VH-VL binders against Probable ribose-5-phosphate isomerase 4, chloroplastic (RPI4). Designs and how they scored, part 19

Target 1, 266 residues: Probable ribose-5-phosphate isomerase 4, chloroplastic (RPI4), of Arabidopsis thaliana (Mouse-ear cress) (q9fi13)
Amino acid sequence: ASLSPEVSPLLRAAHHTVDNYVKSGMIIGLGSGEASDFAIRYLGQQLGSGSLHNVVGVPMSARSASEAAKYGIPLEYYRDGVQIDFAFHDADAVEENTLIAVIGRRRSSQEDDYILKQKSIVKVADEAVFMIKEEQYKAGLEGSIPVLVQSLNWLAIAEEIDDLYLGDAEVWRRASVENEGPLGGDFPIVTSDGHNILDVIFTTPIRSLADLATSLDKIDGVVDHGLIIKTRCTVVIAEETVVRSVTLQTSALEGGVRTYGQTLQK
Short names: E, the ipSAE of ESMFold2; O, the ipSAE of OpenDDE; V2, 0.75 times the mean of E and O plus 0.25 times the DockQ between their complexes.

## First folded at step 18 (VH-VL; framework fv_lerdelimumab)

Design N3 (from Y2 with heavy chain G107A; at its last look DockQ between E and O 0.01; V2 from the best seeds 0.00; counts 0 for: pae E 15.1 > 2, placed apart)
Fold by ESMFold2, look of step 18:
Structure N3 (fold): chain C 266 residues (1-266), chain A 122 residues (1-122), chain B 109 residues (1-109)
Amino acid sequence: as target 1 above (266 residues)
Amino acid sequence: EVQLVESGGGVVQPGRSLRLSCAASGFTFSSYGMHWVRQAPGKGLEWVAVISYDGSKKYYADSVKGRFTISRDNSKNTLYLQMDSLRAEDTAVYYCARQEPFTWGYAYFDYWGQGTLVTVSS
Amino acid sequence: SSELTQDPAVSVALGQTVRITCQGDSLRSYYASWYQQKPGQAPVLVIYGQNNRPSGIPDRFSGSSSGNTASLTITGAQAEDEADYYCNSYDSSGNHLYVFGGGTKLTVL
């Protein structure tokens, strides 16, 4: 006989996030991904029951907007000057201690158009939560870092990135179909803004995501990348049976240093 | 016309040193990664070393690591291979090759020199 | 292991189609490039990426890949195609940054 489906750890992270960080009256950035879908659904249920009221969602993607509409969350679309009290989003990985998040590893053309918007909304929000599974939280991250580049000069930009990381990383142009090679095959991703996505794929541990972000930001023709450095953020980590959170606290002093607080596991 | 011309090959005793040069013309040398590839008599091709376009990164096959040094002088459009502590198994034709499409993690060698013979024997 | 494996020799009748294969774990992640070498000459690039030909390479040369295997196909083989053929791929594992296959001698009968 079939067994009941196992509850996703990300469902627990999503419920924790809504229960502990969403308040009535908030304008909330609605992220993309499995945990964000669960959080949007649960938020809609809380609005329908009256446990929360006067919440307005700002979707980070078409997926987020569609999910929110399905569950009756009133929507406002992001524009310059909108105030966002709180945002939640899935991350692909989070660097231990610094809480720098990686987004945009998903290989779907529908999601590729929203990497910049997702990053912008998270950064402008007063406070943010990233929802991840335990295995996505570690030091010495490996794997891809997506980098959005001007498409006309993508090869020169890829060459420059490759020079910086020769022997440590590979630079692949993201394809619209799976299993293409480093040039992205005949159908590379071109976002609606006309950008290619370069996946900088580390096969050795990355020593510092902050240094990587700095290096990428200096390259002419790099539009942005999937590294999010957010001073007021919490990482909600779904373990096999429990949920825990790690909070990044910054010093009140000028320039601040990243500090790490532990929230007691509930 | 892209040209790569190797020089500096010859007969040398084991344990001695030899310096190879590759003169480049017909393209902007400082925009390209450069490689050394060798071929022992009657054998296949073996990659030896690579240097990035600005010389900041250098990588070597394990068979030559610690003995060979790749370098470049972009003001002279010249690639070099300093070969120290030569062994009989280093006997080969040495080719310089240009990397395209200017990508260091993904490369193919679109232009090759004609090679220079290095013979290491007593 | 970082090695690329090729059959040492292949024969084809004039005007017929031949396939030369290259196998290795690096080919799951990277396209092979293919080089033709005639006696006493430097190698010449004939195929790069999945199926790209440099200027001056005849249309009868094509490339393909699947899994850990890359293939060079010559349709309508000509006498001038008689040569050694090498595949090459990037590989950051093992002891090499780049690896060549052992080469395949193509004889046109």
Scores: ipSAE 0.000, ipTM 0.444, lowest interface PAE 15.1, mean pLDDT 84
Fold by OpenDDE, look of step 18:
Structure N3 (fold): chain C 266 residues (1-266), chain A 122 residues (1-122), chain B 109 residues (1-109)
Amino acid sequence: as target 1 above (266 residues)
Amino acid sequence: EVQLVESGGGVVQPGRSLRLSCAASGFTFSSYGMHWVRQAPGKGLEWVAVISYDGSKKYYADSVKGRFTISRDNSKNTLYLQMDSLRAEDTAVYYCARQEPFTWGYAYFDYWGQGTLVTVSS
Amino acid sequence: SSELTQDPAVSVALGQTVRITCQGDSLRSYYASWYQQKPGQAPVLVIYGQNNRPSGIPDRFSGSSSGNTASLTITGAQAEDEADYYCNSYDSSGNHLYVFGGGTKLTVL
């Protein structure tokens, strides 16, 4: 049976995620984004119907918290040492095979403050799912990689990044107002933690997100970035008529052998 | 808070055209399918049309096929219904409604506007 | 096209239980949703799926389905429950993807 085309395909990803990974009694990291909204709603409905019980959500953003509250999901706020059984989140892009996710591409000004929280929750979770559309799953990713930097010397950091990726990427500081140019104008975005956000915009395919992450981490003044490397991660890909899932599993075998699984559901 | 506000209703003669609008707020408009539902005076609800979240898919009731066109501008959070070749039987209160995405087998309208009256009379 | 049928009118005494039933072939494959409409007002969703209530809907409202039927039950009817009730369902087999029942006028005595 064909699914209704009236709604976003990410609905399918969301339902798939909840149905396959959420169990009663779990503490769940609640992601942020369109798919996460759907997942949260569906989760709330499952709790209301009694299909699930005793589930607690840990929101990754104000958006997710709001949605969870709306649908009656009990919430626990993120703190150090919290145990999370499962987390789902929208990714902006996912690198094929490695399943490294890109998050934090500018969607709204409110989301900028939650990049670090989102990363933390996903990383601490025993298992995680990224929900994306088909076009967001690629080898040789292009586009912007957000980098959180110290505000005091952001320009020097930006220059270093620019030099490092000369010819392949442009570096823009996020501004509160649109079209302020690469320097971010007079009103750059400053996170609640006092960081600027540099968007490293790649115009050529990125060979390795892992290498990129490593390189960025080595730069003085870089606080963090929008790349998430997560073991025991599944990417749920919403296609037009089906949902595809790709799982990265780290085997207990010596040498860190990764196994990949794919499931296609119609 | 989710809000849907219809506008554009009025009195028109048969054969004329009218365009309705539905302004949406309080939610990510571009993520939801939207519907038009109408209700003739003293009658029941009648489904009219649906448009997918991205506008790529449109479906109509037989009663309005070929005459009505549903569209949307996601940048303006607005749903439209272009009504051409209007007939007396098109007289109704027209509601815009949001379709809540849910599991397969679930199809429901969780939010409705207050409606706008369209009267087709000679 | 698929049709949904409802009784045009039903009555219930205050505090008693009433069931409004919707029947149609589409209900074999899809859940119904129920809408309450009071005079001069827009419809309001009261039940969807098997037995889901939106926020703000009293718990006296419940839903059920069996075969080609769906039912809305009001347990302990209140005066404010007097309204028209419409069922709706998705149907991919016909020319109308969405179909409403004819509506049921509920009178609370």
Scores: ipSAE 0.032, ipTM 0.634, lowest interface PAE 3.4, mean pLDDT 89
ESMFold2 (binder alone), look of step 18: mean pLDDT 91; pTM 0.936

Design N4 (from Y2 with light chain H96Y; at its last look DockQ between E and O 0.18; V2 from the best seeds 0.00; counts 0 for: pae E 20.2 > 2, placed apart)
Fold by OpenDDE, look of step 18:
Structure N4 (fold): chain C 266 residues (1-266), chain A 122 residues (1-122), chain B 109 residues (1-109)
Amino acid sequence: as target 1 above (266 residues)
Amino acid sequence: EVQLVESGGGVVQPGRSLRLSCAASGFTFSSYGMHWVRQAPGKGLEWVAVISYDGSKKYYADSVKGRFTISRDNSKNTLYLQMDSLRAEDTAVYYCARQEPFTWGYGYFDYWGQGTLVTVSS
Amino acid sequence: SSELTQDPAVSVALGQTVRITCQGDSLRSYYASWYQQKPGQAPVLVIYGQNNRPSGIPDRFSGSSSGNTASLTITGAQAEDEADYYCNSYDSSGNYLYVFGGGTKLTVL
């Protein structure tokens, strides 16, 4: 049976995520974004009602921390060695089949500092869920891939990236002010760790996010990027009348037979 | 804290029009479907209308189809009910209610306003 | 007329258990939600799904479903539980998207 589309798809995705993956006693990575806000709220409500108990959140951003606090979720801050049972997060896009997620596309200036933390928490979690809309789940993704680079030689790095993807992408240094041009103007974004963010904007479909990730990792001066490759990952896709989940098995990314599980949930 | 506050109720003659408002606060209004539910004096609850989160879909009870129009302004966090060609049987307390999604089915009404009274009388 | 039917009135002695039942074809496919309404007040959600209680609702309230019926049970009725109770569900008949039962007036003796 289909669901009525009266409410936001991401709201439904959030509820689905909590109901299907969160269990009492878990330590949960709390994602950042619209869907994550909804999930955090719902999680708080479930704790309040007694449906869930003894859940601790590890926020991926100031935003998620604030939301969790607002709804009374106990928090533990991320540190090395922390055990996380489950994590959910908003993705900007997810590559079909591989379930590689794109994060860090500009939403707010505050979110720029948390790209690395978000990746770390998602990766350390035993299981992770990305919440997205239907249009965000696609083969041959286009759009921007954020790349964190050393600020000292950002231009040289940008040129190298530009050359690598000549004709397929433009490279823009992220600015604090909009419309400052590809160099980022006089006020480029600088993360708390001293990194610039280059937006590699693909105007043609990306053939492989995995290859892209690998190529970016090889560039000297690249610190990290907004691509997340996660084993034991599920993508929760909010469609108009249903929520669909696609799961990647651990062996699939290591050269084994990729088995994809799809479940349509009411 | 989630709050819904209805306004616009009053006494009107049959055939006249009235516009109700519901001011929402304490949540992301633009993400939720909103409903109108009414209750005639001494009677039960009657579902009236629903509008989707983005306003793209609207559905009505047969009793009000063609006469009532549900709308919303997400920039103002406000739900509206335009009531035209009012009849005596439209006399009721009108509630706005928020729809919460349900993973295993259609949603439910988790928050209600206190209602506004509409009296249609000659 | 409503697609969901309820007994118009039921009574329960203080501290005893009462079950309010809602019946309709839609309940074969969809869960009901239950709302409590006290005189002069707006309805309040008390149960949704099979047996989910919103925050703030006492644990003496519970829900169940079977066949074309949904039930609200109050185990250990309190004086403050005296109210009208309405069931609600999705109506797939095409007449209404959502439909309420006729309501049940619960008297606590």
Scores: ipSAE 0.764, ipTM 0.886, lowest interface PAE 0.6, mean pLDDT 92
Fold by ESMFold2, look of step 18:
Structure N4 (fold): chain C 266 residues (1-266), chain A 122 residues (1-122), chain B 109 residues (1-109)
Amino acid sequence: as target 1 above (266 residues)
Amino acid sequence: EVQLVESGGGVVQPGRSLRLSCAASGFTFSSYGMHWVRQAPGKGLEWVAVISYDGSKKYYADSVKGRFTISRDNSKNTLYLQMDSLRAEDTAVYYCARQEPFTWGYGYFDYWGQGTLVTVSS
Amino acid sequence: SSELTQDPAVSVALGQTVRITCQGDSLRSYYASWYQQKPGQAPVLVIYGQNNRPSGIPDRFSGSSSGNTASLTITGAQAEDEADYYCNSYDSSGNYLYVFGGGTKLTVL
C-alpha cells in the first residue's frame, strides 16, 4: 500500500528497501538505527501477512535483535559458514560516487559495542543497502570517523593519527558519558573485545575515504574503523518527497575496467 | 517513559471555541504522527484527526472538517486541537494518541493520554 | 468508509477461553489492532499486527485474522480482563482515515 506524505523520509527509505531487495527465502542481516528499525518492523509485517515467507534475520546489534523479536522475525546468530543474502543498515554518511559508508558515529552509548559486528555482517552479505537522508549523501564528507584501537597503547595510536591529519582533524577518545574532553575522562568506552574508540573528527572535507581507510589500516594497533567499502551495495536516499537509490554499476565483464553509475527512481 | 497529557477541556456553550493541548515527553516528538481520538459519554471510540511528524499534512474525520484544526509545536513537544463552532455532538473525552510509524494501514496507537473532557451544553 | 462490526457483549467463565471478533471489508487488506479499556481509563493497546503483544501484555492475549474477520483471543480469562475491547483498522475507502469497531464488553463470570 502507498505511504502518505506525512510519513518520515526514513520510513519511506525503509519500505523501499524491504519492497525492492527482500525476497522470500532470504537470510537477511538486520541493521541498527532509526531506518533499520522501520525496515525491521515492515519486514515483520510482511512476514505476518504472508507477503513474504521463509525469511530469517541475523541481527547486527542488541537493538536490532530486540526490534526483530518484537515484530516476530525468526532470528539466527551470525556464525562461520552462515550465508547472508542481503543486509540493510543505517549509515551516518555516504561519500558520493564511491558509496563508501561511515558507521558508528555516536548516537547512543549502547551501540558502541557493535560497530565491528555491524561492519562484519555488512561485508559478508552478498549485497547491502545503506539507508540515509539526503543531507548525509555528499562528496567531501566532514565529521567523525570512528576508529577501534587496542586499549593498551591507545594514546600512542591517537598521537600517530593526530600527526597524520594535523590541521584537518581532532582525535578524541570516546567516553562512556558525554563532555569528558578529548582524552575520554575517567570512563572511556571499552568494548567487550577490549577496544577503545577514537573519534577522528574532520573539520575540513575529506578528500578520499578510500585513502583514509588505507592509511588507518596501516597503523599498528588500529583494529578496524567505521569506513565500509562494499562493491555490491546500494544507497537508498530519503529525500523530502521521494526516495531514490544509487547503485555502483558493475558490468558482466568483471575482469576489466569497472564502470559505475547512479539510478534515480521515484 | 512515554507520556501524553491532555489539557484544556471544560464546559462551553454551543457555537463557542475551545483549544486542547497535549504535552508529550519521553520520546522524539518530531518523529511521530499524532492523532486525536474522542469518546462520547457511554459510546465508543471515534477517530478525529491526524497531523504529520513535521506538521505539514493534516487530515480530519468528516464530522469535524472545517470546524477543528490540528496543529503542533515541535519545539515545545505539544500537540493542539482548536475546536470552533462546537456542537452538542462534540461532547466527549478527547485523547491524544501516538501512532507507531510502521506503515500506513498496519499502524496502531501505542500510547494514549488520559483524556480531557469537553462538554458542550446550553 | 468501511465499518467494523463487533458483538456488543460476550461472557466467559473465569479460566476459560474467549474469542472477540471484529468484521469488516477493510480487514481483508489490513490488520486490526486491539485496545482494552476499563471504566474511567484510557484505552491500552493489547494486540497489533497479526499477533504481536506490546511489552507488558500477558501471553494469554493473542490475535488472528482470516478473510474479513479479526479475532482477539483470551486464553484462561482472569477477572482483571473484564473490560471493553475495541478493534481498529485503516479504512480502505478513506484518505488516511482510521476506524474503530463499536466495542465489545467482556464480562468474566
Scores: ipSAE 0.000, ipTM 0.393, lowest interface PAE 20.2, mean pLDDT 84
ESMFold2 (binder alone), look of step 18: mean pLDDT 90; pTM 0.937

Design N5 (from Y2 with heavy chain S31T; at its last look DockQ between E and O 0.02; V2 from the best seeds 0.00; counts 0 for: pae E 18.6 > 2, placed apart)
Fold by OpenDDE, look of step 18:
Structure N5 (fold): chain C 266 residues (1-266), chain A 122 residues (1-122), chain B 109 residues (1-109)
Amino acid sequence: as target 1 above (266 residues)
Amino acid sequence: EVQLVESGGGVVQPGRSLRLSCAASGFTFSTYGMHWVRQAPGKGLEWVAVISYDGSKKYYADSVKGRFTISRDNSKNTLYLQMDSLRAEDTAVYYCARQEPFTWGYGYFDYWGQGTLVTVSS
Amino acid sequence: SSELTQDPAVSVALGQTVRITCQGDSLRSYYASWYQQKPGQAPVLVIYGQNNRPSGIPDRFSGSSSGNTASLTITGAQAEDEADYYCNSYDSSGNHLYVFGGGTKLTVL
């Protein structure tokens, strides 16, 4: 049967995610983004119809919380020690094979506060799914990597990062107003936790996101970054006519041999 | 609360043009496909056109293809139907309807406007 | 393009059960949705998918599907159920259309 072309391919990814990973009785991390909106909506429909029951959502953002509330999904707010069975989230990009995800690329000012929460929820979940489009899944990723830094020493940290990736990336402090230059102007974004966000914008392909993550973690004053390394992770890739699923198994990472499972569905 | 309000209907002569609008509120308009459905007096429902959530894709019933143009302005939460070369058989109440996706994307019409009457007569 | 066929009219006694059936090739691949329309009003969704009821729709409304058919059943018909009922389905055979049945006028006696 032909698929309806009038909707986003991410809808199919969302439906695939819910149908294959969500079960009755689960506590679910509710991601943020277009695909997550679809997933939350579909989840609400399944609960309403009785196909699913006793599902509780843990929202990763105000957006996801609002969407979940709209569709009648019971919510529990994230706290330390919470048990989450499954989480889904939109990624900005995913590195091929490693399935390391990039999140937190600037979409809206409100989303900036939730980068850390999103990472925490995804990491604590027993299993996680990233939903992306085909063009977001590749080797040698380019573009911006968000880095949360201490506001007091942001410039020194930025300089260190700039020196580290000289010629390969530019460092911009995220501003509340567009076109303020690399320093972020007089109104830089400050998260609720008091952090600035540096966008490390790579203009050359990143050879290894894992190495990048490790390097960033070693810099004094870096609080965190928008790279998520998650075991028991699946990437659901929305294509025009199919949904592709790539899974990273925990056992494969520990043993140094990575095995991948792929499923194609139309 | 989800609301759809059609406007722009009226009486026109054959061969003339008319533009309908549908103002949406109470939901994230830019994430939904939108449809036009019409109903001739005393007749059944007839699907007219659909536009994708981002406006990139449009499909029409054969009866209106080449004459009608569906469009949307997501910044204004408004759906449009440009009707050109109108015919007597185009006389109908025109409804805008929101598509709620189901399964692999095809959906159902969960919310409807109250409709606007278009009368094509000489 | 695919067509959906309905009986033009059916009747049911108050409190009794009535089934309205829709038939078409598209129903082999896609679920139907059902709409109730009262005179001078816009259509209202009453059933979608296998047997899903929107909020506010009484539980006396139910849906089913078999082969190339879909059915709307009203168990314990009420006077206010008198209306026109339309089935709808996705049609991928043409220009990715949505197609309505001809409608069934339900009279409650």
Scores: ipSAE 0.244, ipTM 0.705, lowest interface PAE 2.2, mean pLDDT 90
Fold by ESMFold2, look of step 18:
Structure N5 (fold): chain C 266 residues (1-266), chain A 122 residues (1-122), chain B 109 residues (1-109)
Amino acid sequence: as target 1 above (266 residues)
Amino acid sequence: EVQLVESGGGVVQPGRSLRLSCAASGFTFSTYGMHWVRQAPGKGLEWVAVISYDGSKKYYADSVKGRFTISRDNSKNTLYLQMDSLRAEDTAVYYCARQEPFTWGYGYFDYWGQGTLVTVSS
Amino acid sequence: SSELTQDPAVSVALGQTVRITCQGDSLRSYYASWYQQKPGQAPVLVIYGQNNRPSGIPDRFSGSSSGNTASLTITGAQAEDEADYYCNSYDSSGNHLYVFGGGTKLTVL
């Protein structure tokens, strides 16, 4: 598990996550993204060597299923009645203090179909870890919050969101091709479930992701969004040469005030 | 203020047992990994054992494996070291030390107790 | 199984700069942490990570690393810096096994 200082920060975070949170006998939600790819590969190596045993993966995407298959991780697909002991996943950003995570920012059109599945698996798991770089761990987050909406009424929904956040955010329908306008061009994204994705792009700091999630949930025609509120959650933060973590459990045990300061060496 | 207070040290004959305690205060004990570190008179520091935040993982230095048992009671904010089959070479000041939050296997010891002396002598 | 090697003693003239080194294979993968211990006292963390100082540690203390070697540097050494200094690292050959160097006694002349 030893890693040199020149290794990618996310590789260190991934190795730390597997070493400290995965136990033999677990059913594990397998996330999607660069850090998750590293974690899946390392988990497969630990299973192959016998350092871990009886681990079954539940993939969050086609990408995570493909990586797990390459490294010999037994798979089970998510369905009602499957217990998930632990899940790890990449996040696009995490709000300091609350550990609310943002997922589903534009990365690749092929990942757009899995936003709901990724969120569902993380929320169902007993425990979760998000792996991020230090710059993704912020107070006063800005940028895109993806929102899945009913396709028929998407424009009315977009206008309602725009009215709520006038001056703070712009609302764009996600398109298959970059550099399209706010309507999503000729070929807007439609997920396999039949939803459009609205990118709510904040240009001023968001004061509370919890309040934002509540406001979005109250809008008729919003199916779901890329904000994950998870009670039992740890954020593994890859700094340039060290890794640290913050847990919501630590915050709850100290009367709701988070603690900071753990530094991992590599 | 973070405090770690060791107790239970004393003089004991070889082959006997002794239990050390470390009372913790000023922080959320149940979220931190805890260590024992010892120092023989006039010698350097030697890591002895670690226990994870929930007690599920325990690791020992080779010199004490099979003789010492680390444990914790999170409801009492107390760390323990059960020392069996004591030898003269176990004579040392024993420190308890706090590692950064329990979820990390890599870290440093940010707070130390003042230590308790164990003397193993005929 | 890996060990950390420190020189057993080093001297520095008051106000001068001194480096205390720590060498071992684990330091290629992990940063050292450094502990100051004065006679009759518990160890105190002075440097962790690459070059981080805990609150209350004077800015004359700094850390660095290169290859398999970590260094603690004291710029403008003071009389109160006279102490034993230990490096510590995770030993990559074990599960959460930690190793200390043998310690360096710093004498301020």
Scores: ipSAE 0.000, ipTM 0.378, lowest interface PAE 18.6, mean pLDDT 83
ESMFold2 (binder alone), look of step 18: mean pLDDT 91; pTM 0.938

